# VHH binders against WD repeat domain-containing protein 83 (wdr83), part 14

Target 1, 315 residues: WD repeat domain-containing protein 83 (wdr83), of Danio rerio (Zebrafish) (Brachydanio rerio) (q6dh44)
Amino acid sequence: MAFPQPRPQAPQLPQHLWRTVDCQQGAVRAVRFNADGNYLLTCGSDKSLKLWSVSRGTLLKTYSGHGYEVLDADGSYDNSQLCSCSSDKTVILWDVASGQVTRKLRGHAGKVNCVQFNEEATVMLSGSIDGTVRCWDTRSRRMEPIQILDESQDGISSLKVSEHELLTGSVDGRVRRYDLRMGQLQVDYIGSPITCVCFSRDGQCTLSSSLDSTVRLLDKSTGEMLGEYSGHVNKGYKLDCCLTDKDTHVLSCSEDGHVYYWDLVEGSLTLKLPVGKAVVQSLSFHPTEPRLLTSMEGRVQVWGAEPEDAAENES
Short names: E, the ipSAE of ESMFold2; O, the ipSAE of ESMFold2 at other seeds; V2, 0.75 times the mean of E and O plus 0.25 times the DockQ between their complexes.

## First folded at step 3 (VHH)

Design c16 (framework vhh_7z1x_3; at its last look DockQ between E and O 0.91; V2 from the best seeds 0.00; counts 0 for: grease 25.4 > 24.2)
Fold by ESMFold2, look of step 4:
Structure c16 (fold): chain B 315 residues (1-315), chain A 123 residues (1-123)
Amino acid sequence: as target 1 above (315 residues)
Amino acid sequence: QVQLVETGGGLVQPGGSLRLSCTASGFTFSTYWMNWVRQAPGKGLEWLSGISSGGSYTSYADSVKGRFTISRDNAKNTLYLQMNSLQPDDTAVYFCARSPDEWELPYGYFDYWGQGTQVTVSS
């Protein structure tokens, strides 16, 4: 009777391909988990937005109504609504179940690059090449924005909302954080066009990617740079970055067909995930589990920390 | 309806300077990234420089870095290229070009071009 071998420890990083999603949407400009991580959104250059079950890999609904390619989307916390933005200069609020357009909001002077609900889904926030962020009321019939933020000197490339805060990234090389309760604005100057911003999961740091092929982690309250991550290629594309579900690693898309993982504290490269042979344009990390979505051209893939069958058989 | 019209070309001695202008009409100039591209006799197109819609980000090809400066005036719908220390191999037709996408510099395609302006550098 031999001693049983210890079970292998589960890997901490999503690196095993679970699924390829057959989107049929042309190039997929953005992939997004919904708030609970059970669904995913795909934003197509064919002008469509699609909602999928992550666990089943099946198409649930197609949303048609944009006049040009869809550039970003978000789901409300209760899964009842979607918002999306497009090169057609509009933001659309959708009813998830019926697929109906609830509102189509105009006013941006150019392409709308990013969109997100606030946490209560009472407001949609959109950022545009016109240099403005616009705030739209989801509950009223108003067609005009309730607020326009025009501090940026150039286009808005990315925005994220967490609690009472709005984080924006601009081509002007600045990351801006608005405290919506206190009416305050903090500006961090990076010096290169910002391609993506996000908050850490614990809400204490901000992460930004920029066209100098560098991702930077800053202390939210002081603006101190806590980490700097490079080695990937980001010279001409709007690429996504994020943090893992437990804030252990920093991720970035890359123009070389990989997703790069760095240890958040040490800054060392942990994994160079081969996604394909083209620009990896978008990624999204699951809110609570080590799962990753990637988009490369028209191919969307779901990645997990264990081979799919091994995760099912754990005991 | 989109129009881009270059002016400011001409004959200049080696070491001289020229300033090119590109006047835009038929679109919202301030929401597009803009570029300068040149074509020397018998050669292909060479991207030279690009500028973001708000003017805060500029980039340059190695061949012109330090000698050429791109700028824009969104109030006048005008793109500029200041060209210093010109040499005979800068002889070309110079075009302004509009980026349909705000990214992919210098690797992108341009959807609208001007007619070009001739720059000739010779003794």
Scores: ipSAE 0.728, ipTM 0.872, lowest interface PAE 1.2, mean pLDDT 90
Fold by ESMFold2-Fast, scan of step 3:
Structure c16 (fold): chain B 315 residues (1-315), chain A 123 residues (1-123)
Amino acid sequence: as target 1 above (315 residues)
Amino acid sequence: QVQLVETGGGLVQPGGSLRLSCTASGFTFSTYWMNWVRQAPGKGLEWLSGISSGGSYTSYADSVKGRFTISRDNAKNTLYLQMNSLQPDDTAVYFCARSPDEWELPYGYFDYWGQGTQVTVSS
């Protein structure tokens, strides 16, 4: 008689609503964790970018300078700078501490849908409805981009940077991966407008979501489809997708008011998280912990366990 | 000064075809998603079709799918609607409309409209 070995515990998925933040920015177009996960950024239809404390849910600073809706933002690794992009066709570099505009970059012909720093925060990369990615030097006062990538046949919806690689998603139904050192381009044809792209945490896979209500996982080196995730609704909105902090699950926003979680390998639906009765448009997964941000209308929800250290501050 | 001007409407017999054109000016046409919308006599607005800024993606209402084809020529700042197998219930004023947001394609929420072109389908 032997006792059976304990079954490996399923990874803890963030499904407990810990905090709701009323951002007072109109619609929140994008929500992003900062590099260490201690702060969150909210991009408002009211033209503002706001920085918040995750643990306290408090507004720390408002960044005002865009002429129209803020569509995306990113924070530098050292928390000294923010970048944002807008339907006003500009990219802004901000000083975090002062709230001042460091640079306002013009050149895109239309709305700028996505923006990100590279890991060293030496370059900002922006993607636009104009079908171009523009690379901007953060250290120079040069107003012209150092590089323009124009291989896309339609608007750029999403981009992510990892090491020397740039990943882009386009309305033309293609995911493009640029090796910025070698000048090489790999193209994966999906066939429906791409809403979001990301790298796996280990850098071996690419994930994309598209308007055919499907999320796809591809092996980066071969282009082989490793997984396909469906059951959610994504027919008209630029919805976010991501992977969990340990690459165990795929997540997607949904037009039906839920966040969907699928097991990465099996492709089975693990959790259908109810957020509310409107479109869940944006999400961001914590860099190291099972904690999720979701945005719906003008509110951001923080999902996961309460930090155990929060109770110690009142002892 | 955004302007959209529709042409190509007219009288056509049932089963006939028409090609509508919309000429855009006063903005960078190639950076906007564009739509066709119609209004039948005494009825509300009906969205028919949309096209992405580069033309790679098109969408259609069920009422016109398989009969109508949307296209664009960004070099000419022109949007087109090819209408085939026209029926009497296609009688309407047809409007060219610009999307303020490429995502969240809200039917009936457009920032600029043309004056419209009348299409009459009768025997």
Scores: ipSAE 0.762, ipTM 0.886, lowest interface PAE 0.9, mean pLDDT 90
Fold by ESMFold2 at other seeds, look of step 4:
Structure c16 (fold): chain B 315 residues (1-315), chain A 123 residues (1-123)
Amino acid sequence: as target 1 above (315 residues)
Amino acid sequence: QVQLVETGGGLVQPGGSLRLSCTASGFTFSTYWMNWVRQAPGKGLEWLSGISSGGSYTSYADSVKGRFTISRDNAKNTLYLQMNSLQPDDTAVYFCARSPDEWELPYGYFDYWGQGTQVTVSS
């Protein structure tokens, strides 16, 4: 007895627009979820950092203190602190509730492109066009870094921290992974300026994007290439890449106004999400839910796996 | 005060070579991407080449690829353009230009420019 072919399900990926926010910050250089995914941060070319409620789409607080555009930011696990970095060559540690600058850290010789807390928020890590990564103690009154990493031959474009490890991407075409406790360094040569790096959720792989319009997935321990994803446009912009909340797909921003999704294992394009008519500069994936943030020019958009009214019916 | 000063221009025969220099002052040269741009008589500006702050990444316009080589010496705060196989249509004023953002090449804008140096290719 023959049965009809089952209807293929649509991908359970963030492809439905829930919200558009006009941030009024000039260009939004970076958009980031906080650790629990309930808030988002926007980094403005107008020198401001803003905190927003994801669910309500409303502005909660504006942080002013940088002298030039804000390029990246991160929130601490307990939502009590923010860090940010800027073209003004500084890293700022903020108290979330008061909006006060706790520390304004100087030392980088040029623009600071990336910043993140470690898991416990005891350290901030920053990467600069000066080719250094600097580690700063959040609990000390000292203005000097705990550590300076200067192995890179050109600017640092991206960094991510997972457990005791630091992953960095450089214009010199190398992805570097540091074991910060043991002082070990693994280098993977990609051969084109790196624009973004991240770890897989299971911690076994690294992902990198580069100016050859290619995103690459590597085995963390061996350096073996496990996947290679292309078809998007990344030729001159520092664009973000990431993995979905369950490590099923690879995402990349693109200069053509789309976010590209590839099946992680098959390497095939699953979705080409139209965000707009300009460069999609930044993205951030929710830590546990299929929800995506994108920034393009001065706007941030929130995307979900189903239309928002359908999601409300489930709650 | 940011200052960029080009030197090395002059008259050269077709097929010849020249090396341009650009000396930078008033900023931390090693933390900026740098570019060469030219303007032929009666024409608009043409971007030729760019180089990353550490010198590890270079890019070229199709019109000069394979003939021109950009380089930098961060210890001397100097940007270079080696020009080989010059032809009469390479005749132009050549400018050194600073990128305010390391990204968006060649589509970005340049915030500081030198006065330019004249290159003339003729018999």
Scores: ipSAE 0.729, ipTM 0.877, lowest interface PAE 1.2, mean pLDDT 91
ESMFold2 (binder alone), look of step 4: mean pLDDT 86; pTM 0.880
ESMFold2, look of step 6: ipSAE 0.721; ipTM 0.874
ESMFold2 (binder alone), look of step 6: mean pLDDT 86; pTM 0.878
ESMFold2 at other seeds, look of step 6: ipSAE 0.729; ipTM 0.877

Design c17 (framework vhh_7z1x_3; at its last look DockQ between E and O 0.59; V2 from the best seeds 0.00; counts 0 for: grease 26.5 > 24.2, SAP .715 > .668)
Fold by ESMFold2, look of step 4:
Structure c17 (fold): chain B 315 residues (1-315), chain A 123 residues (1-123)
Amino acid sequence: as target 1 above (315 residues)
Amino acid sequence: QVQLVETGGGLVQPGGSLRLSCTASGFTFSTYWMNWVRQAPGKGLEWLSGISSGGSYTSYADSVKGRFTISRDNAKNTLYLQMNSLQPDDTAVYFCARDSEWLVYGDTYFDYWGQGTQVTVSS
């Protein structure tokens, strides 16, 4: 039997709004997919962390225990635990199902900007305006960090973990990559306060955003600059950047209410996605599919590569 | 309790220089970005300059860029503003302000302010 001709192929980029979620958390400081991309976390200026179903857009649980705004969060790969960090200077480990605080970890001298589990969720890593990264054991009742990294001359804004590597971004304008197995440290000097760092999906590149309104792609092994992406506005906020699920494009939040997409190789602007009229403060790209989360003020939006009804026709 | 105390204001001739200080207490100074803001008589607040918690990043309003220099000494819990080439339109009360958000500009994001120090530039 004959089917309608497929529409001409558009770029495989999330540009169609699927849903808007009013989080009721004040400002949403960070939005994150969980490891399988089926759930999302929202970090609220109202001191709450919330877990949502991505597909339904519905609230699953609220986590209360921070004394001030929540700035970042992460979910364990098995979906049993969450970690979060806050302006209250603490890192919290949560049990997902019960909503209870498992550990509330103190030690940072200032607000904690970023947090992530390692792959096994045996360790939480946190980065603070105090210039330290701290490693915390998740499996014992120990309340002191098992390691403190204090090489930075200024605050830590972002961190990411991949296998034995830790990538950090600092207000001192440096991106640092620690090989924790070999005890080595590589430093790339960008020269402007770093707001976000990440690895490419293939693990061969690092990406950083900074307050000079520029996103930079570096070869991980050589430190060579492979790409430089600008045109957006990043002057006063900790804004997120990322790569698409297939490493084809670079994305950045912007203070002008857009998410910018650049072709990774050519460096040309591909899409200027209008999210709204305020700062787009956070984004998260689905681990395996062309789907994007954005946060702006108290709202989270879910974006797909095709209109939602067209995506249903592909089943 | 958080306290910020500015000193170093006064009367100066056009073309002259002043150095303002702001002594901080009641909080961990080295973990906050700090700012200078001024208010001319009968005018609104004008942000002048900001400095990161570790001191590695500074920013300036166009009106003072090249003439003013912000710095900090975290061991002394003190913020500084070196003001050179002062002109009569620099006459204002100068405030130091603690940044409640590390990357946000504007007075609605400064949670604690000093009492201010008067700077008057006239012949």
Scores: ipSAE 0.668, ipTM 0.844, lowest interface PAE 1.5, mean pLDDT 90
Fold by ESMFold2-Fast, scan of step 3:
Structure c17 (fold): chain B 315 residues (1-315), chain A 123 residues (1-123)
Amino acid sequence: as target 1 above (315 residues)
Amino acid sequence: QVQLVETGGGLVQPGGSLRLSCTASGFTFSTYWMNWVRQAPGKGLEWLSGISSGGSYTSYADSVKGRFTISRDNAKNTLYLQMNSLQPDDTAVYFCARDSEWLVYGDTYFDYWGQGTQVTVSS
């Protein structure tokens, strides 16, 4: 820069530990912010789903009903419903306030690895090791899926919904994007089992993480590879990846106990955040603020861009 | 009742080949990752190979890479291990094991094991 302004500090990334939550759920298989980022969900190997306050770090409610480990969960936009999926082969729709099972949906032949509401919470989409995605109507009492997607040649590891598009990642090494309005399918071949997929916040790109220890950014419409991010360890675990709230950085969990942050455009490593000595398996980035959740073993860490006391005083 | 039954073991000479089979019953075989693990006399368990539920992905320990091939036939509920260029150090009881974790190598807890089949490599 030519102008003699005070040098801006490096972009504020969530690297200050605010709190560690001992979830008392065995291993935490997935951690997720809710739609507004005020709450967090933890999916336990003890078969429970738990809802926590982000600001207080306190347990608000425990959701019990699954027969085996809870593998993923999502919250509706209005905070009235949760959905979860399990090794018990079911998808459960929950009433948030009462903690009661609204519906327990059966049909998958094996573990259900991922689940999400669409934006309006009118459907739930679930992806299973059985290689199918199932679309469920949240408003009706019908127990059968309204649609089954079976183009995958191996287990579905991850899915994300954005507007009328469904993005899936498969063990077959392919990222699939379905246009749910048009019935169109685009397939991007990566060549290693996919562990996580997501959309960029602007909806123009897709991000995927795979067992070759590589995260890739692709142009959504063309499939052109725009970025490649490596240096972390992802050889055996279903690790999460994501983008920051403003699409400035790519993040990945790692088997070496760190979260890796890369500059989106340059592909350079910006930060190697130490979380601990075990696998960091799951992460979730706040929808609008630079705040991060990480899970390692039975604990969730909440990370902010500034020390907690400074952020809390400013809030 | 979940059952895994290994067959195909036996006595072979160094440089020989064996094909092990593991027949699964009591669960939906096509929805589980499967593994081969061995235990040599007086030694601990050694993970050898893993295969995804649909068979699209396989992985191998360095000790067997290029000599052993894992495969599966989901229509027959059967897991295979083709063992080539066998050496005396391959002498062990071979187990098939069902993977309870998603995409975890080596240190994963296997929730069900077969009884094992003995492989002896000697002259």
Scores: ipSAE 0.690, ipTM 0.851, lowest interface PAE 1.0, mean pLDDT 90
Fold by ESMFold2 at other seeds, look of step 4:
Structure c17 (fold): chain B 315 residues (1-315), chain A 123 residues (1-123)
Amino acid sequence: as target 1 above (315 residues)
Amino acid sequence: QVQLVETGGGLVQPGGSLRLSCTASGFTFSTYWMNWVRQAPGKGLEWLSGISSGGSYTSYADSVKGRFTISRDNAKNTLYLQMNSLQPDDTAVYFCARDSEWLVYGDTYFDYWGQGTQVTVSS
């Protein structure tokens, strides 16, 4: 035929090291993009939280106030507030510009593993080894949680908030999805301690990683297993997993020093990214671009889809 | 002030059973993973079993799988080890040990230990 067919395009995956961020925070327990992907947060075993410009690679501010390691953090969509959680059993709300602690919230009986704002940043949600998820009001001077979710039989390892939904992962081997407006709860039994949960970008699926070295994709509404991804090593660490910016691939950290990429639909391994020779503990994928953050021990790295020199030369 | 006290050791015949208890105080027991470790005479320490803070996840060394069962009662601040089909090579001092809280975030070490309880298996 005279009508030409469009050539298929290969997906663009972040596989080229752009920069290493010198955090000076001891081990970095979590690395996170902010909502627009222009800033990144690093959570240090030295008890500090740091905010960085991704594009310039420069430190913008250090937040000190936790008494032990910072385990997770999140930034509000308007970039005015941060929240963080720690082995000191607290959640802190920070004012970004001043660096001041707005509130230091107590109530968890053990270390707090995960924290996130809701979309409006009216609530912070935190999950702890004490098996509870706690909801904290950001708008008032209230020091008690406005809600405690205690359905889990064991520690909470991960949580994510999307629109009206809260997704949690527990050591009890269950992924729980709460509808925060309707008051409903869906429970999906995986059978191994959950280490990380997230939503797909299109909001139709959930992803979970667990200590059986397996990442699983489930249909959000039915709980049906849609995909199962393995070959990496996850046997004793809380490792992060995620989906790419366009939901084309599943990613997981690994104890063998790599980040694994699987094709979401086919389930086949696409890329085994060598990050280093130690456990890759945390990752974060850019909200709209093929860019990846990794942490391995105290080393944080930024990865892009093109070599750095090619990306810097593009007008 | 963390304290772990093991009880339930003693003399037992081969093929017998014994249940060890470890009573915890000075910390929030329900927020820590817990472990059993033993030391045979003149030997090094051998990890036997671990249990998550809520009790939903357990793990075992190959040497004791199927014979030993770890459990906990968080309301009583007590950790248990049920030992069945005991053999003379199970003779050891058995220790209750608190996990450092690093299992999920890194390699674990046991930051607090009990004094141990002697288990002796002989006919």
Scores: ipSAE 0.638, ipTM 0.834, lowest interface PAE 1.7, mean pLDDT 90
ESMFold2 (binder alone), look of step 4: mean pLDDT 86; pTM 0.867

Design c18 (framework vhh_brivekimig_d4)
Fold by ESMFold2-Fast, scan of step 3:
Structure c18 (fold): chain B 315 residues (1-315), chain A 123 residues (1-123)
Amino acid sequence: as target 1 above (315 residues)
Amino acid sequence: EVQLVESGGGVVQPGGSLRLSCAASGFTFSTYAMSWVRQAPGKGPEWVSSISSGGSYTLYADSVKGRFTISRDNSKNTLYLQMNSLRPEDTALYYCARGSEYWGPYTDEFDYSSQGTLVTVSS
């Protein structure tokens, strides 16, 4: 009899449905955790942006000011500001506490698909179907962008900011990484319209999903493909993808009503999470804990363990 | 006001070719995905083809793959459909359509305001 080796500690994957939120916003186009993961943002086809408590599942505030569907949103690191973008071609900067529009930024020629603050919330970056990324100063009262990036040959579908780097995904089948300090650009050719991009949490890799029903992991510095993830359905919708809080798994929304989880290194399907009978459009993974948000139609579901506050109230 | 004006329809014999055009106005054409939808007499609408806003991505119905080519000229606000190897079953009113609220190359909802252009393939 040999001494047994210690059992590998399996990463905790969010697969328990803890809460369902009826957002009452029409369709929820995007769902996002805030910077600390204590709150969530929902972007509605009813033209509203809503802020919710994750632990209570309660609506905290409604932000009204967009003329058409809200397509994306982000929260500042200090929870003082929100930014959102819309089919109305605008980007709005909001004061969280008052619910007031601080600035309504115009300049994009078409719908704005994605928006994010940089880490210090000194710049907002917006990506549009017009093929441009616009960089806006949050501290200035100027309405014109400080920079326009127009290298894309088709619409910008997704963007993410990490430190001094901007990552963009385009319908032209390319993932672009900009060094915002050095003005350098790296282009990775995928060959199908990109639906979502993100950085790995360690900052060494990029993840992209595309309309060929494939998610790809690339080495950030070289563009070498490290992983490929398939089996889900992504043929017509701008679906989200992400990584788990510890970069153990890749996740993707799917048009078949599931969220797919793959082991990052092996590329094997670990979990096919049933959400419902419609397209799972948007997801967001908690910054530090195994907790997932999914949006389907007008509802957001919170997946994972109950928060510590709730657990303390269980007998 | 969104306006889409189709042209280029006509009567052709089987195996013939036609090029349809759609002149767009009242919106920023270069920022919308565009589609062609057809309706044969006595039938419901059938999606034919779609093209992304910048023209980098195209999709076709299985019935027209290899025979039809969708293209666009954003400088002229014009959408095109090149139809080759036409068949009697291609006989329909052809409509230019602006893409729906969802981002994607294909959707079952279209925004169009035109009367269409008639294509008749007869032998």
Scores: ipSAE 0.605, ipTM 0.811, lowest interface PAE 1.5, mean pLDDT 89

Design c19 (framework vhh_brivekimig_d4)
Fold by ESMFold2-Fast, scan of step 3:
Structure c19 (fold): chain B 315 residues (1-315), chain A 123 residues (1-123)
Amino acid sequence: as target 1 above (315 residues)
Amino acid sequence: EVQLVESGGGVVQPGGSLRLSCAASGFTFSTYAMSWVRQAPGKGPEWVSSISSGGSYTLYADSVKGRFTISRDNSKNTLYLQMNSLRPEDTALYYCATDYSGWDLYGSPFDYSSQGTLVTVSS
C-alpha cells in the first residue's frame, strides 16, 4: 500500500506523434494492433507481413509466403498465430515464433480484402472481391472452408467478428450482420460502396465508412442511424474507420492526408490530425489505451495522448 | 493466356454514339474491377470509367459523366462502354484494363492492357 498520489491528468485523444516506422515493405496496405496492443502488424505491397514492437518501434519478424500484396492481417489472442490475406487469392495461417506457414488456404476466386480470427482463434474469416466470406477451421488439417457466405451482390471490402456475430461491408452498399449461431442475417442498406465496418467497443452499435465520404453509426438492435460523420475525403480508396478505446469518438482515414476525429454523440469534428501529404490508408486503435496507428505510403506512425519526449521518458 | 480484345471503335460525327466492347479471357473476369482508359493524340493516358467486379458501382471521369455508361456481362466475360453525345475531344485510342480507376488502390496482381480500339469524332 502507498500513500495517496496526485490524480493524473485526464486521458486525451492520441494526437502526439510518438514514433515513425519506415516499414521497408513498399506501400503499407493495412496496419493492425495485436490483441493486447503490445505489437503491431504491417501488410506490405512487397508481399511481406511484418511484426513490430509498439514500445520500441523495432522489427521482430518478417513473414514471407504470399505471392502478391498482403492486404490484411490479424493476431490470435494468445500471440501464437497470425493470419493474413493477399491479392494472390490466399489466406495464410502462420506460427508467430517460427515464422513458418502453418497452412496456405485456397478457394477464393479473387483478391482477399480482409481477414480476422474469432475471439478463441478457432476460426479464421476471410472476405474477398469474389463476394464471399469463407470460414476456416484453425485447429484441423482441413483445407476446405467450414462455411461459405455468399449473400453479397459484390465484393467484400471489410469484415469484423465479435462473439457469435460477423459484420461485413460490401461494394454493393450493404452492411450485413450474421448471427453465426442462429444462422440469422440482418442487412442495412447504405447505398455507397462500404470501405470499412466495425463494432463499437460495447457491442451495441455498428460503424461503417463508405465512398460517399460519410461514416455512419447504427444501433445494432434497431438499425436506427444514431450518427453521421463527414468532412473528410473518401471517394476512391478503401479507407479504415474505427472508434476510440472508450467509444467517445469516431475516427476515419482520409484521402487528404489527415485522420478525422468526431465526437460520437454530437457528430462535431473534434480534431483533424495531419499525418502527411498522401492518402492515409489504414488505422488501428489500441484495445485499452488512447494510442493510434496510421499508415501512409511505406510508413507507420504511432500516435499517443502524450508528447513524444514525455512518452520516451516514461520508460 | 491473358487476353483483352477491344472492338466497336470507328468514325462518328459530333453528337453521335458508339458502343465499345472488351472481350476478356485467360483470367477470372468476374473477380476484377474493370476500367476504360483512353489516350488522345499528344496526351498521356486518361482514365475514363471503372466498374466494380459485381457491377453494382460505377465511376466516371468528370469529362464523360452523364454521356458515357460503363457496364459488364460476367456471364460473357465482356466489358462495355456506351458513348453518347460524342465530342471531338473524345477522339482517342480506347483501352480496356484492370484496376486503373484509383477507386481501389490495392489493385490486382495483374495489370493487363491491349492494343485498343480507335474512336475518331470529326466533322
Scores: ipSAE 0.546, ipTM 0.780, lowest interface PAE 1.6, mean pLDDT 88

